# Designs tried in a protein design chat: miniprotein binders against a7ua95r516to809. Part 32

Target 1, 294 residues: a7ua95r516to809
Amino acid sequence: ASLSLLSISDLVPDLQFIFFWMSNAIEILYFIQQKSPAYMQTIELMDDKAGSKESLLSATISANEEAMTILEEVIMYTFQQCVYYITKTLYVVLPGLLDCNPFGTEPSSEQCRRAAGVCVCAVCVMPEAVRRVVSVFQTTSDLLQQYQVHSEIQSQMFAYLFFFTNVSLFNQLIDKGPARGWFQRSRVLQIQASVKILLDWAKGAGHNHLAQKFFAKFCSTVTILASPPQQLSQMSWKALCAEHPSLKPVQLHRILTQYQLMAELGPLPIWQPSSEDEAYIYRTVDLLESFENH

## First folded at step 14 (miniprotein)

Design jf4
Fold by OpenDDE base, look of step 14:
Structure jf4 (fold): chain B 294 residues (1-294), chain A 86 residues (1-86)
Amino acid sequence: as target 1 above (294 residues)
Amino acid sequence: SDEAERMAIDARRMIEEAQRLAEQGNHEEAIRLLLESVEIAARSGDPYLLVKVAITAIVLALQTGDEDVIRRAEEVLRRAKELMYS
């Protein structure tokens, strides 16, 4: 199947398989961690018949360490496989979020139309492009809950998925935004509204802190671009750096330069980088975010 | 008890043989030995043998492409867990 046709629904069977074994591996790991101290104490309380106790204790420690190592490897492997499949689906649907007009009368989801009742659930009223992205996250959440995956692993999964989403959206906006007209105020407001729907979903799903943390860079970019020229032209470089600490100097400089071009503003001395930042604004290697830093 | 110790030795041997068979690609025979070893491991009173059975079943399920072996690995895992929490 072409990558373009891959839906999260198509991956559900594979994900179910991986999540099942991951969840069980985690459960067994916790069982070992909880039972091992008590079992070792039982061995320690046994009558020491001719060094058999020390040998048994040593063998038990070694078996425990081996078991934990294998389980950690299984958990890591299955986690990586889940992330790999989910990020592939995100890669396909995320570009649609930037082109989405959430203020348009998009028809309600075909799935909810087939149900004889007008579903007014938050997902059914979402624009299609936003709904597709939310569907990936919701399906992931539902599967994690279905298999009772430990909350820490759930948090790590969403942290990575939000990181990936932020990097993908940010890089696309910076790289393709000028050419696609995404820096136009009307388009930026559409993007801002679409991202707000996603953030509201994340808040409702209990991931508000993670979403705010990992979407900070993309949100900062959209906030700057959505700002009226009259307001933004009064903000100094230093003030913008302080208000948007998630942006590197090279990124902020690029955003402001593109904003200036789009708004037909002349050179603004107030946006001139500080002498300290001047060396960093030319680091084009730092302009786009890397997927490897997570 | 001497019987529990004998069962522990037998279960360990069976699990280790199942691991070797799995590494050799003989997943069907590996899973058969695991199924037999679960009850012996439980009777030994050693919880780590049940853990070892469960881990071996998980690893085997992730390595095999055989749906019947996967199903039997799930059965091994389920039974091991039942006995671990008994």
Scores: ipSAE 0.772, ipTM 0.936, lowest interface PAE 0.6, mean pLDDT 91
Fold by OpenDDE base, fold request of step 15:
Structure jf4 (fold): chain B 294 residues (1-294), chain A 86 residues (1-86)
Amino acid sequence: as target 1 above (294 residues)
Amino acid sequence: SDEAERMAIDARRMIEEAQRLAEQGNHEEAIRLLLESVEIAARSGDPYLLVKVAITAIVLALQTGDEDVIRRAEEVLRRAKELMYS
């Protein structure tokens, strides 16, 4: 019950708290890294009063190492807390993306809070289910920018969030897709359009490379399922493996088998796995993606 | 100078005691002592003591559930940063 009502806006105060302290920890870490060599050199240039210089230098090095270790732990802790809160929100909104009809005139209920009037920005014209997903990423981006978080940490954050999103969407599509009708051509085209809107947002936000990398598996699955039967039936197993290298043999085999059933195609010898892949298509443990393999 | 060295010793002791108090759950006394240490650390001329103050404030803010302690930790951090960049 409580998770279904959770929005990213409800988590903003908690995220602001965490990002504030994370940003300051990163700033202090950077300060130490930049100032430590010059400070040590200053100690080295001091008059040596009875071996006090070597003792002071050793104590300074030790104190610096301790400070760096504590700051790294704080940064890791705060990063993990951010990811935890954001992924909880994603878990709630991501299923709606697969059920979304982006071609339907569903009135966008929530106008963008950024404009005093009817906002016609790219986010406001999005289907509600897509907008909810984009809002999580946009809020994350806005907070990272507000607190001036280092670009490397921002990239790591988005890499993980895109990874999590890809795993979640892929696993839901493979596991529940046939039963929910998500493999039907009309539904696949809706999913493809919804994902394109998300990818276009990621491109506009400067995360195009990360999005292309981490969504590759889900995009490959949707691309295969969106392919016309006349086109896909002309592609060999080997050609499909080469075109979709992000898919494991067991995953590709599952997708093609479900496609064949849905399209009422007879057995297609051209889709028969190679002798090299034949042992791998039965590895059902590799069918779904793991969240731990990040 | 001998005075700067005395101030460095005093500031270090105050920061260590603030850390001990924080670990014991006495966040109010920890933050009070930490706030007193900021100016002493600055007068010592050792920038790493100000860094220790800042780190202690960050850790304390993340450990405490007390909003007043958090606000005072933000003030300690702000003041430490001002003095670090001076």
Scores: ipSAE 0.774, ipTM 0.938, lowest interface PAE 0.5, mean pLDDT 90
Fold by OpenDDE base, fold request of step 15:
Structure jf4 (fold): chain B 294 residues (1-294), chain A 86 residues (1-86)
Amino acid sequence: as target 1 above (294 residues)
Amino acid sequence: SDEAERMAIDARRMIEEAQRLAEQGNHEEAIRLLLESVEIAARSGDPYLLVKVAITAIVLALQTGDEDVIRRAEEVLRRAKELMYS
């Protein structure tokens, strides 16, 4: 199937398979960690009549370390596979979030799979483009809960997915935004409303802290772009840097330059970078976020 | 007991053979030996042999594309876990 038709529902069987094995690997790892100290102690308390106690202890330690290493590798592998499948789906649906008009009257064409008939749940009343993004996260959450995946692994997965989402949305907005008119105030307000719905969902799902942390860059960008010209034109470069520390100087400069063009403000000396930042505003390599090093 | 020790030796040998067979791509024979090893491992009284069975089942399931082998690996895992917590 073309990537354009790929939905998270199509990946559910594959994700279920991976989550099943991942969850069991985590459970067995935990079992080893909990039982190993007691078992070693039982060996230590054995009468060393045969001189084999030390050898048995050493063999047991080595076997446990090997088992733990294999399980950790399995957990990492399965985690990466889950992230790979989920991020593929996100890659498909995230562009729609930037084009979404949440103030449109068109009802969601897709009914909630959880309800027979017309569902009026918070997800079903969302704009379709927002609902598709939320559906990816909700399906992920539901699967993690279904397989009782350890809370730390759940948190790591959502951290990565939010990171990926932020990078993807930010890069698309910076790169394509001017050409697509996403820097126009009316469009920015639509994006802001759509992102708010996503953040409200994340808050309701118990991921508020992670969402605030990992969406900071995209949210800062949208906040600046949504600001009235009269307000933003009164803010100095230093004030904007301080208020939006998630943005690199080159990123802030790009946003302000595009804002200036769209708002027809002309040159604003107050937005001139400091002498310290002047060298950094031309580092175009730092303009877009990397998916690496997370 | 001497019997438990013999069972531990046998179970370990069977698990190691299953691992070797799995690495060679003989997943069907690997899962068969692994399934036989579960009860022997349990009777040995060594909980770590059951852990090895479970780990081997997980690894085998992730390596194989055979749905029947996967299903049998799930059974091995289930049985190993039942015996680990008994």
Scores: ipSAE 0.773, ipTM 0.938, lowest interface PAE 0.6, mean pLDDT 90
Fold by ESMFold2, look of step 14:
Structure jf4 (fold): chain B 294 residues (1-294), chain A 86 residues (1-86)
Amino acid sequence: as target 1 above (294 residues)
Amino acid sequence: SDEAERMAIDARRMIEEAQRLAEQGNHEEAIRLLLESVEIAARSGDPYLLVKVAITAIVLALQTGDEDVIRRAEEVLRRAKELMYS
C-alpha cells in the first residue's frame, strides 16, 4: 500500500472502485431529497384506512431519515478513503517541487527559458517533479469526471487537495529551507516557476478560484522571497501585512529574516513589526500549519 | 393494496435478513437474498424499500473484498435504480 504504491497510477483501480460506489451513493441521496416531498404528499392524499395513513406517514419519515443518514456516512467514508489514497501519493511527490529546476539544463529547457523568461512553451517538457504532482491532480480530475461525481463533491475534493498541497509545501519550505538552500534567490525563482505550472493546471481544469484561495500562504511566501531587494526594502511591515494577509506575524517575520540573510543586507533588521504584531513574531506554535485546519 | 402490503412485509424481512447475514460475514448469501428482494420491493409500492436495497448493496460492496459479491452488488444496484427512477 503506502510502502509499495508510490505513483497515482498504481492506485487507479482502488480509486475507481471507491468513486463508483461513492457516486452512486451521492446519486441516491440526491434522488431522495428531490422526491421525498412528492411521495409524502401522495400519502397525505390517500384514503385513510382505519388510521393506517398516519402510521404509514410516520414510518416513511423514519425510513427517509435513516436512508439519508446512512448515505451521508457512506459518502463521508468513501470521500475520506479517496483523500487518504491521493494525499499519500501527493505527500511523497510534493517535496520534489522545492528541489527541481523548471528552467532545466537540457537544450530545449534553456531555449524555452530564454524565449519567455519562464518556460511556458509547448516544446518544453515539464520537470519530472512537477509532472508527478500534475499527474496526481489530473488523474483525480479524470476519475471524478469518468464516474460523474457531483460537481460540489469534485470541488470539495480539490479544495482539500490544494489545502494539503499548500500546507505540505509551506511547512517543508519553512522547516527545511535553511538547510536545503531553498531561500537562495535562484532557488526561489525556480520554485516560483514550478508553482506557476501547478496554478496554470488548476486554472485550465476549472479550479482557479480554489487554487487562489488555498495556495495563498505558499504563494505569498514565494512572492516575497522572489521580490528584488530594492523593491522589497521600500515596503514597510504594515504594507507587507496588508499585501499578504494569509501570513501570520511569526511566518512573515521568519520569511523576511531568511530573505535578508540570503540577500546579504546585513544583520540589522530592515522591517520593524508594528507594536501590535511584535508580541506575535515569536509564537513558534503558529509557525507551521496544521493539516487539519482546512 | 393487500398484495402490496404483503410484498412490503416480505421485502423488508428479506432485506433485514440480508443485512444480518452480511454482519455475520456470509456475504454470498446476503447478496443472493438481496437480489431476490429487488422485484418484491418494487411491487410493494414503497420506494424506500428499493432505497434500502440499494443502500444495503452499496454497504456490502464496500465491506466484502469478494469480487463476485461486488459484481452482484453492482447488478442489484443497477436494477434497484431502474425501478426507483421509473
Scores: ipSAE 0.787, ipTM 0.942, lowest interface PAE 0.5, mean pLDDT 86
Fold by ESMFold2, fold request of step 15:
Structure jf4 (fold): chain B 294 residues (1-294), chain A 86 residues (1-86)
Amino acid sequence: as target 1 above (294 residues)
Amino acid sequence: SDEAERMAIDARRMIEEAQRLAEQGNHEEAIRLLLESVEIAARSGDPYLLVKVAITAIVLALQTGDEDVIRRAEEVLRRAKELMYS
C-alpha cells in the first residue's frame, strides 16, 4: 500500500487481505493443536508392520513441528503488517488530539438545526480530531471481529495500538508542548476531556484493562498537569513518584518544570528529587519513549 | 490400505513440487498443481498432507502479488479446510 494513504478507510482492502490470511493461519494452528493428540493415538494403536509404526509416528511428530513453526512465522509476519498499516494512520491523526477543543463545540451546529428540532448532540460534541482516532480503533475492532481473529491476538493487537498511542501522545506533548502552548491549564483540561473520550471507547469495546495498562504514562502526565496548584505544590517528589510509577525521573522533572512555569509558581524549585533520582533527572536520552518498548 | 498409501506418496510429491515451483517464481503452475493435490491428500488419510496444502496456499498468497494466484489460493484453502474439518 502507498504511504500517502492517510485515512484508515483507504487501507481497509489491504487490511482485509492481511486479516483473511492471518485468521486462517491462526485457525489452522489451533486445529493442529487440538487434533494432533487424537491422530497420534490412532498411529500408536495401529498394528506394527515391520517397525513402520515408530517411523510413521516420528515422521508425524516432525510434520507437526514443521507446520506449527511455519504457521507461527506467518502469524507473526501478518500481525506486524497489520500493525504497520494501522500505526501509520494513527501517527497521522494522533497529534490533532493535543490541539482540539472538545468544549468548543456549538450546540446549534448546522447538523443539529437541520434535524428539525431533534438534537443530535453526538455530532456536535465529538471533535473531528477525536473522531479520527476513534475511527481507527473502531475500524480495527470491526475487522478483527469480521474475520473472527482469536481473542488473544485481538488483545495483543490493541495492547500494541494503545502502547503506540501512549508513546506518540506523550512524546509530542513533551517535545512540542512548550512551543504549542499545550501546558497551559485550559489546554490541559481540553486534552484531558479528549483522552476521556478515547478511554470511554476502550471501555465500551471491552479493552478497559489494556487501556488502563498501556495509557498509564500519558494519563499520569495529564493528571499531574490538571491538578490544582494548591494540591500539587503540597506533594513531595517521593509522593508523586509513588502515585505515578509509570513516569521516569527525567519525565516527571520535565512535567513539573512546565507545570511550575505555567502555574506561575515562581522560579524556585518546589519539588526536590530524592538523592537516587537526582542523577537521572538530566538523562535526556530517557526523556522520550521508544516505540519499540511498552 | 495400499491405495491410501499410494495417494499419500503422490500428494506429498505434488505438494513438494508446488513448493519448488513457488520458490522459482512460477506461482501460476505452483497453485495449479497444489489445487490438483487437495483431493489426493484428502483420500490419503494423512491429515498433515491437507495441512501442508493449506500452509503452502497461505504462504503463496502472501508472497505472490498476482490476483489470479491469490484467488486460486483462496479456493485451495477453502477446499482443504472443508476436507480437514469433515
Scores: ipSAE 0.788, ipTM 0.944, lowest interface PAE 0.5, mean pLDDT 86

Design jf4
Fold by ESMFold2, fold request of step 15:
Structure jf4 (fold): chain B 294 residues (1-294), chain A 86 residues (1-86)
Amino acid sequence: as target 1 above (294 residues)
Amino acid sequence: SDEAERMAIDARRMIEEAQRLAEQGNHEEAIRLLLESVEIAARSGDPYLLVKVAITAIVLALQTGDEDVIRRAEEVLRRAKELMYS
């Protein structure tokens, strides 16, 4: 028996430590921000005997600025450490999402129907690969809530995690998709269903806006690839750019090239880039996304 | 007022020495001194001395690998917060 893949559960003790100290630093920063005006006002209303009032105000302002600076550094450091640990697990589990089948097989379909208690026909199964990704998001959400991390920091955390997920999936699809057969229509439909499970999780967790914003590039890619050939062939380049503004011209061109190949629509290009975009469709430096662009 | 001013001087000295000890790697003595400073900082009437205690405890907990120092830093932070928010 070989060693199991490292899961997010193995990192929980380290994450608990970091979240505890980060949440306390945030709490104190918030306290200072809320109470500082009132404290300064108390000093200003003080009887100024011996001329010490201005010195006390100056020292208090300096102490406040020092405290805020250190707390902001602590919060940034601990946030970056959390992101580092969480994205290490995401990096390991995300590729499996592109290779799994979320559509129910006969055993999975029956299990899904029994678990739901509704006996519906079109319920997507959650493959182990998708469950592993959802587990990372859910564990993160549970820890943030357990330690009462400020909602703005929770939003920033998920904004980055969704950004990372989008970049990782998009780059894998573009880079490895031809060799892995991921542009085949049946695979694209499976990928689309898997992404829908992630989007449904994000909506249920209260992060719908963030998911819509930060998954846009990958979702646009999958939407184009899932389109019926008759429908997509009728759409102009300009229309596709307007519907999918998250895609750079080189990225859209690559996606359409792979689509045309897999749909066996012949060798002649169907989609004519606008004159404005023709300068950009071969910019290979812009094809893959940077993980540092956040 | 005069006693509060003396407490502020004493607390500030203790906190700064705790920070110096932490920079030298003497985390055990740093947290011991910091814990002693909490009540003195509270009696000074300067809320920013309690904030300085709390920040020093957080930084020390994140720097050290010593489980006993971490547990004592948690106690310092808990007490400092209690006194700050009262």
Scores: ipSAE 0.793, ipTM 0.945, lowest interface PAE 0.5, mean pLDDT 86

Design jf8
Fold by ESMFold2, fold request of step 15:
Structure jf8 (fold): chain B 294 residues (1-294), chain A 88 residues (1-88)
Amino acid sequence: as target 1 above (294 residues)
Amino acid sequence: SDEAERMALDARRIIEEAQRLAEQGNHEEAIRLLLESVEIAAYSGDPYLLVKVAITAIVLALQTGDEDVIRRAEEVLRRAKELMRELE
């Protein structure tokens, strides 16, 4: 009875319920915002009988404020519930993206073909692990559109989902990468290809700006790890920091350390941190990202 | 008018009773009263009474867990929205 085993498909009825009531709360909020000036004006145009117009106007303003407050709380609550359900499924499926091979050594499956809403078939196949992640995003997008959720709310939801995805993938890579062999160059190239499939989905879905913004840390990490040794060994610490501003010094240091081990490089003086950064490469509290940095 | 003001008072009374019943856990009677209140609220001419009905139905549906209450809350909300569109 563990929620950690559920697919997004199993959660669709719960998400449909929440989106139905969220979208209706948004619609009622919109009604108030659009009708309030006209209704207030009709009260002001009334024949004032013993001062009752002022009392009615005051009560109407109070009712408006109460309604707005409750509706905003409902919308926030339902948004948080949606995010809760969706991120529980993402947390389960995201690690598989680091283990899969998108370069087509396995034949495609019917499930893979059904999940491939974006064309990825020419050079890369969509591995089941990538399909599971895309399915979560696509199902979320479909539900938001089905219930006509306001575009700003849709953007906020995908901003958080991409943020969550970035944090989860980055933390897994940094924390488990050495034991899992994820820093091997061939593995990094496979991870890069899998992430590209996800970025292509985001672009096709109209979320390219959000994906570029919120995947920056993980993409920078993979870009560094995928770089040929002859090219990366010519880049100074300062140049790497400038090229990859999303990475904290402790994170960049860890990435370069793992690169040295896997590429069989000795210590490189050019990768020595600047004097300003040298104290920061030891800040282990900053190594992993918090899911609360949104 | 006097009739519209009387209907507004009736609608407020019924909606407030529904809210008290919902707070007490009597969700079935709460939603029954909300359904009764919808038409009265509309005829009062005060759009915020319809809004109050709709909000109360939404909150009740999110809190109850009772499938019959949820279905009836959907009916209340559907009707309230139809009447809101008729107001302007």
Scores: ipSAE 0.748, ipTM 0.930, lowest interface PAE 0.6, mean pLDDT 85
Fold by ESMFold2, fold request of step 15:
Structure jf8 (fold): chain B 294 residues (1-294), chain A 88 residues (1-88)
Amino acid sequence: as target 1 above (294 residues)
Amino acid sequence: SDEAERMALDARRIIEEAQRLAEQGNHEEAIRLLLESVEIAAYSGDPYLLVKVAITAIVLALQTGDEDVIRRAEEVLRRAKELMRELE
């Protein structure tokens, strides 16, 4: 079957295998780190036997270095394999997040509130597209906890998954947004609500700092697009750059251009790029983000 | 002391032979030798020999694709970890 249709549940056995061996490699690495000083000191306190003490100490240091090197390679390899499997599922489910409606598509949801008079159902629903993304994150979190993977590795895993999510959503929005109508105000507000659901999950899972850091570019984009025209039109180019440092000049320029079209605004002098940035708004090579870490 | 030194030498030899067998694709014999080496490595008193057994089992399990070898690698690792805790 097609990998573009794989759900995270189909990959659980493969992930369980990899996490089992990763967590054990981490445990052995921890053992070495905790035992090495005491064992080395034991050798140092031995009675010397025709120089055998120095030879044993040297061999032990070499064995320690070799073991740590191999374990670090195993941990890196298994980490990369987990990320590969998980991001394959993320890649296919993330675009739907830009098309879904977390406010509900049923006019009767709005009519229910109007008809009841007192009924105030102010909830953000979790549409299937958002639920599929949350499911990937939640399943990953559950597996990491089940296999007792070290907390530092868990944080590094979610840092990369949030980075991947940010790049994927940003690139899709910039590249396909005009054709898909994703810059319409009602759509932007729906996207903002969907992202809030992801951010709420990350906060509840203990990863708020990572989500704030690695979603920054996409969140800045949505924040600008969701801003009311009266408020955004009062912010200069320099002020917008200062408030949204994650956005490159070409990216900010593209976002403001789409905002002007959507809001039916004419050119605004206050949004003219600074002289320093003017050359950079034409760097189309910088418009889309790379999935590679820099 | 002298017996522990002999056991350390024997354990290293057996582990290195298991590693050579794994490189040659003989994963069944490699894991069999690793199982044999675990108790010898523990008797030596050198914690790095138990670590070497554990690492070799982990690497073999990730390389093999043979479900029986994987299950036996889990047993080697479980036993090595038990013996490593006893060294504490």
Scores: ipSAE 0.758, ipTM 0.932, lowest interface PAE 0.6, mean pLDDT 85
Fold by OpenDDE base, fold request of step 15:
Structure jf8 (fold): chain B 294 residues (1-294), chain A 88 residues (1-88)
Amino acid sequence: as target 1 above (294 residues)
Amino acid sequence: SDEAERMALDARRIIEEAQRLAEQGNHEEAIRLLLESVEIAAYSGDPYLLVKVAITAIVLALQTGDEDVIRRAEEVLRRAKELMRELE
């Protein structure tokens, strides 16, 4: 199937398989961690028949460490596989989020899997492009819950997915935004509204902190771009840096430069980078976010 | 008991052989040995042998493309988990 047709629904069986084994590996790991101390104590309380106790204890410790190591590897492997599949689907659907008009009355073409009929859940009433993105996250959440995956692993999963989403959206906005008109105020407001729906979902799903943390860069970018020219033109470079610490100087400079062009503003001395940042604004390598930094 | 110790040794040997076979790509024989080892491991009263069985089943399931082996690995895992709970 072409990547363009890949739905999260198509990956559910594969994800179910991986989550099943991951969940069991986690469960066994916790079993070892919880039972090991007690078991070691039982060995310690055994009659010391000619040093057999120490040997048994050592062997048990070693076996336990080996078991834990293997389980950790399994968990990591399965985690990575899940992330791979999920991010692959996100890669396909995320561009649609930037082009979405959330104020349009276009009905969602797909209904929530939870209902045999017309579902009026928060996901089903979303704009289609937003719904597709949210559906990936919701499916992930539902699977994690179905297999009772430990909360820490769930948090790590969503952290990575939000990271990936932020990087993807940010990079697309910075790279393609000017050409696609995403820097136009009307389009920015659409993007802002679409992202808000996603963030509201994340909040409802219990991932508010993670979403706020990992979407900070994209949200900052959108916030700047959504700002009225009259307001933004009164903000100094230093003030903008302080309000948007998630943005690198080169990123902020690019955003402001493109904003200036779009808003037909003349050169604004107030947006001139500080002497300290002047060297950094030319570091084009730092303009786009890397997926490898997580 | 001497019998439990013997069973533990036997179970360990069987599990290790299953692991070796799995690494060699003989997943069918590996899973068969694991199935045999579960009850022996349980009889030994050593929960770590059951853990080793469970881990081996998990690894085997992730390595194999054979649906029957996967199904049997699930069975091994389920049984190992049941027996682990009984030892608690």
Scores: ipSAE 0.728, ipTM 0.919, lowest interface PAE 0.6, mean pLDDT 90
Fold by OpenDDE base, fold request of step 15:
Structure jf8 (fold): chain B 294 residues (1-294), chain A 88 residues (1-88)
Amino acid sequence: as target 1 above (294 residues)
Amino acid sequence: SDEAERMALDARRIIEEAQRLAEQGNHEEAIRLLLESVEIAAYSGDPYLLVKVAITAIVLALQTGDEDVIRRAEEVLRRAKELMRELE
């Protein structure tokens, strides 16, 4: 199937398979961690038949270490496979989020699978482009809950998915934004509203802290671009750096430069980088976010 | 008991052979041996043998493309987990 037709629903069977085995591996790992001390004590209390106790203890320790290693490898492998499939789906649906008009009255074409008939849940009333993104995260959440995956692994997975989403959206906005007109205030307000719906979902799903942390760069960019010219033109470079610490100097400079061009503002001395940041604003290598830095 | 120790040794041998067969791509024979090993491992009273069976079943299921082997691996895993709970 072409990548353009890939939906999260198409990946559910594969994800179910992976989550089943991952969950069981985690459960067995937890069992070993909890029972190992007591079992070793039991061996220590056994009668020493001609030095067999020390050999048995050593063999048990070695077997436990091997088991733990294999389980960790299985968990890591299955985790990576899940992330791989989910991020492929995100890659397809995320561009639609930037072009979305959430203020439009277009009815959602797909309804939530949770209800027979017309569903009026918060997900079903979302703009289609937002709903597609949320559906990926919701399906992931539902599967993780279905298989009772440990909360730490769930948090790690969502951390990575939010990171990936932020990098993808940020890079697309910075790279293509000027050419696509996404820096226009009206379009920025649409993007801001769409992202708010996603963040509200993340909050409702119990991932508020992770979402706030990992979407910080994209949210800061959108917040700056959504700011009225009268307000933003009164903010100094230092004030903007302090308010948006997630942005590198080169990123902030790029955003402000594009904002200035879009808003037809003359040179603003107040936005001039500090002497300390002046060398950093030319580091074009730091302009786009890397997917490898997680 | 001497009998439990013998059963533990037998279970270990069977599990190790199942692992070897799995590595060789003989997944059908591997899973058959794992099924046999579960009850023997349980009889030994060693929960770590059941853990070894469970891990082997997980690894085998992830390595195989055979749906029947996967189903049997799920059965092995389920039974191993059940027996592990009984030893607690």
Scores: ipSAE 0.732, ipTM 0.920, lowest interface PAE 0.6, mean pLDDT 90

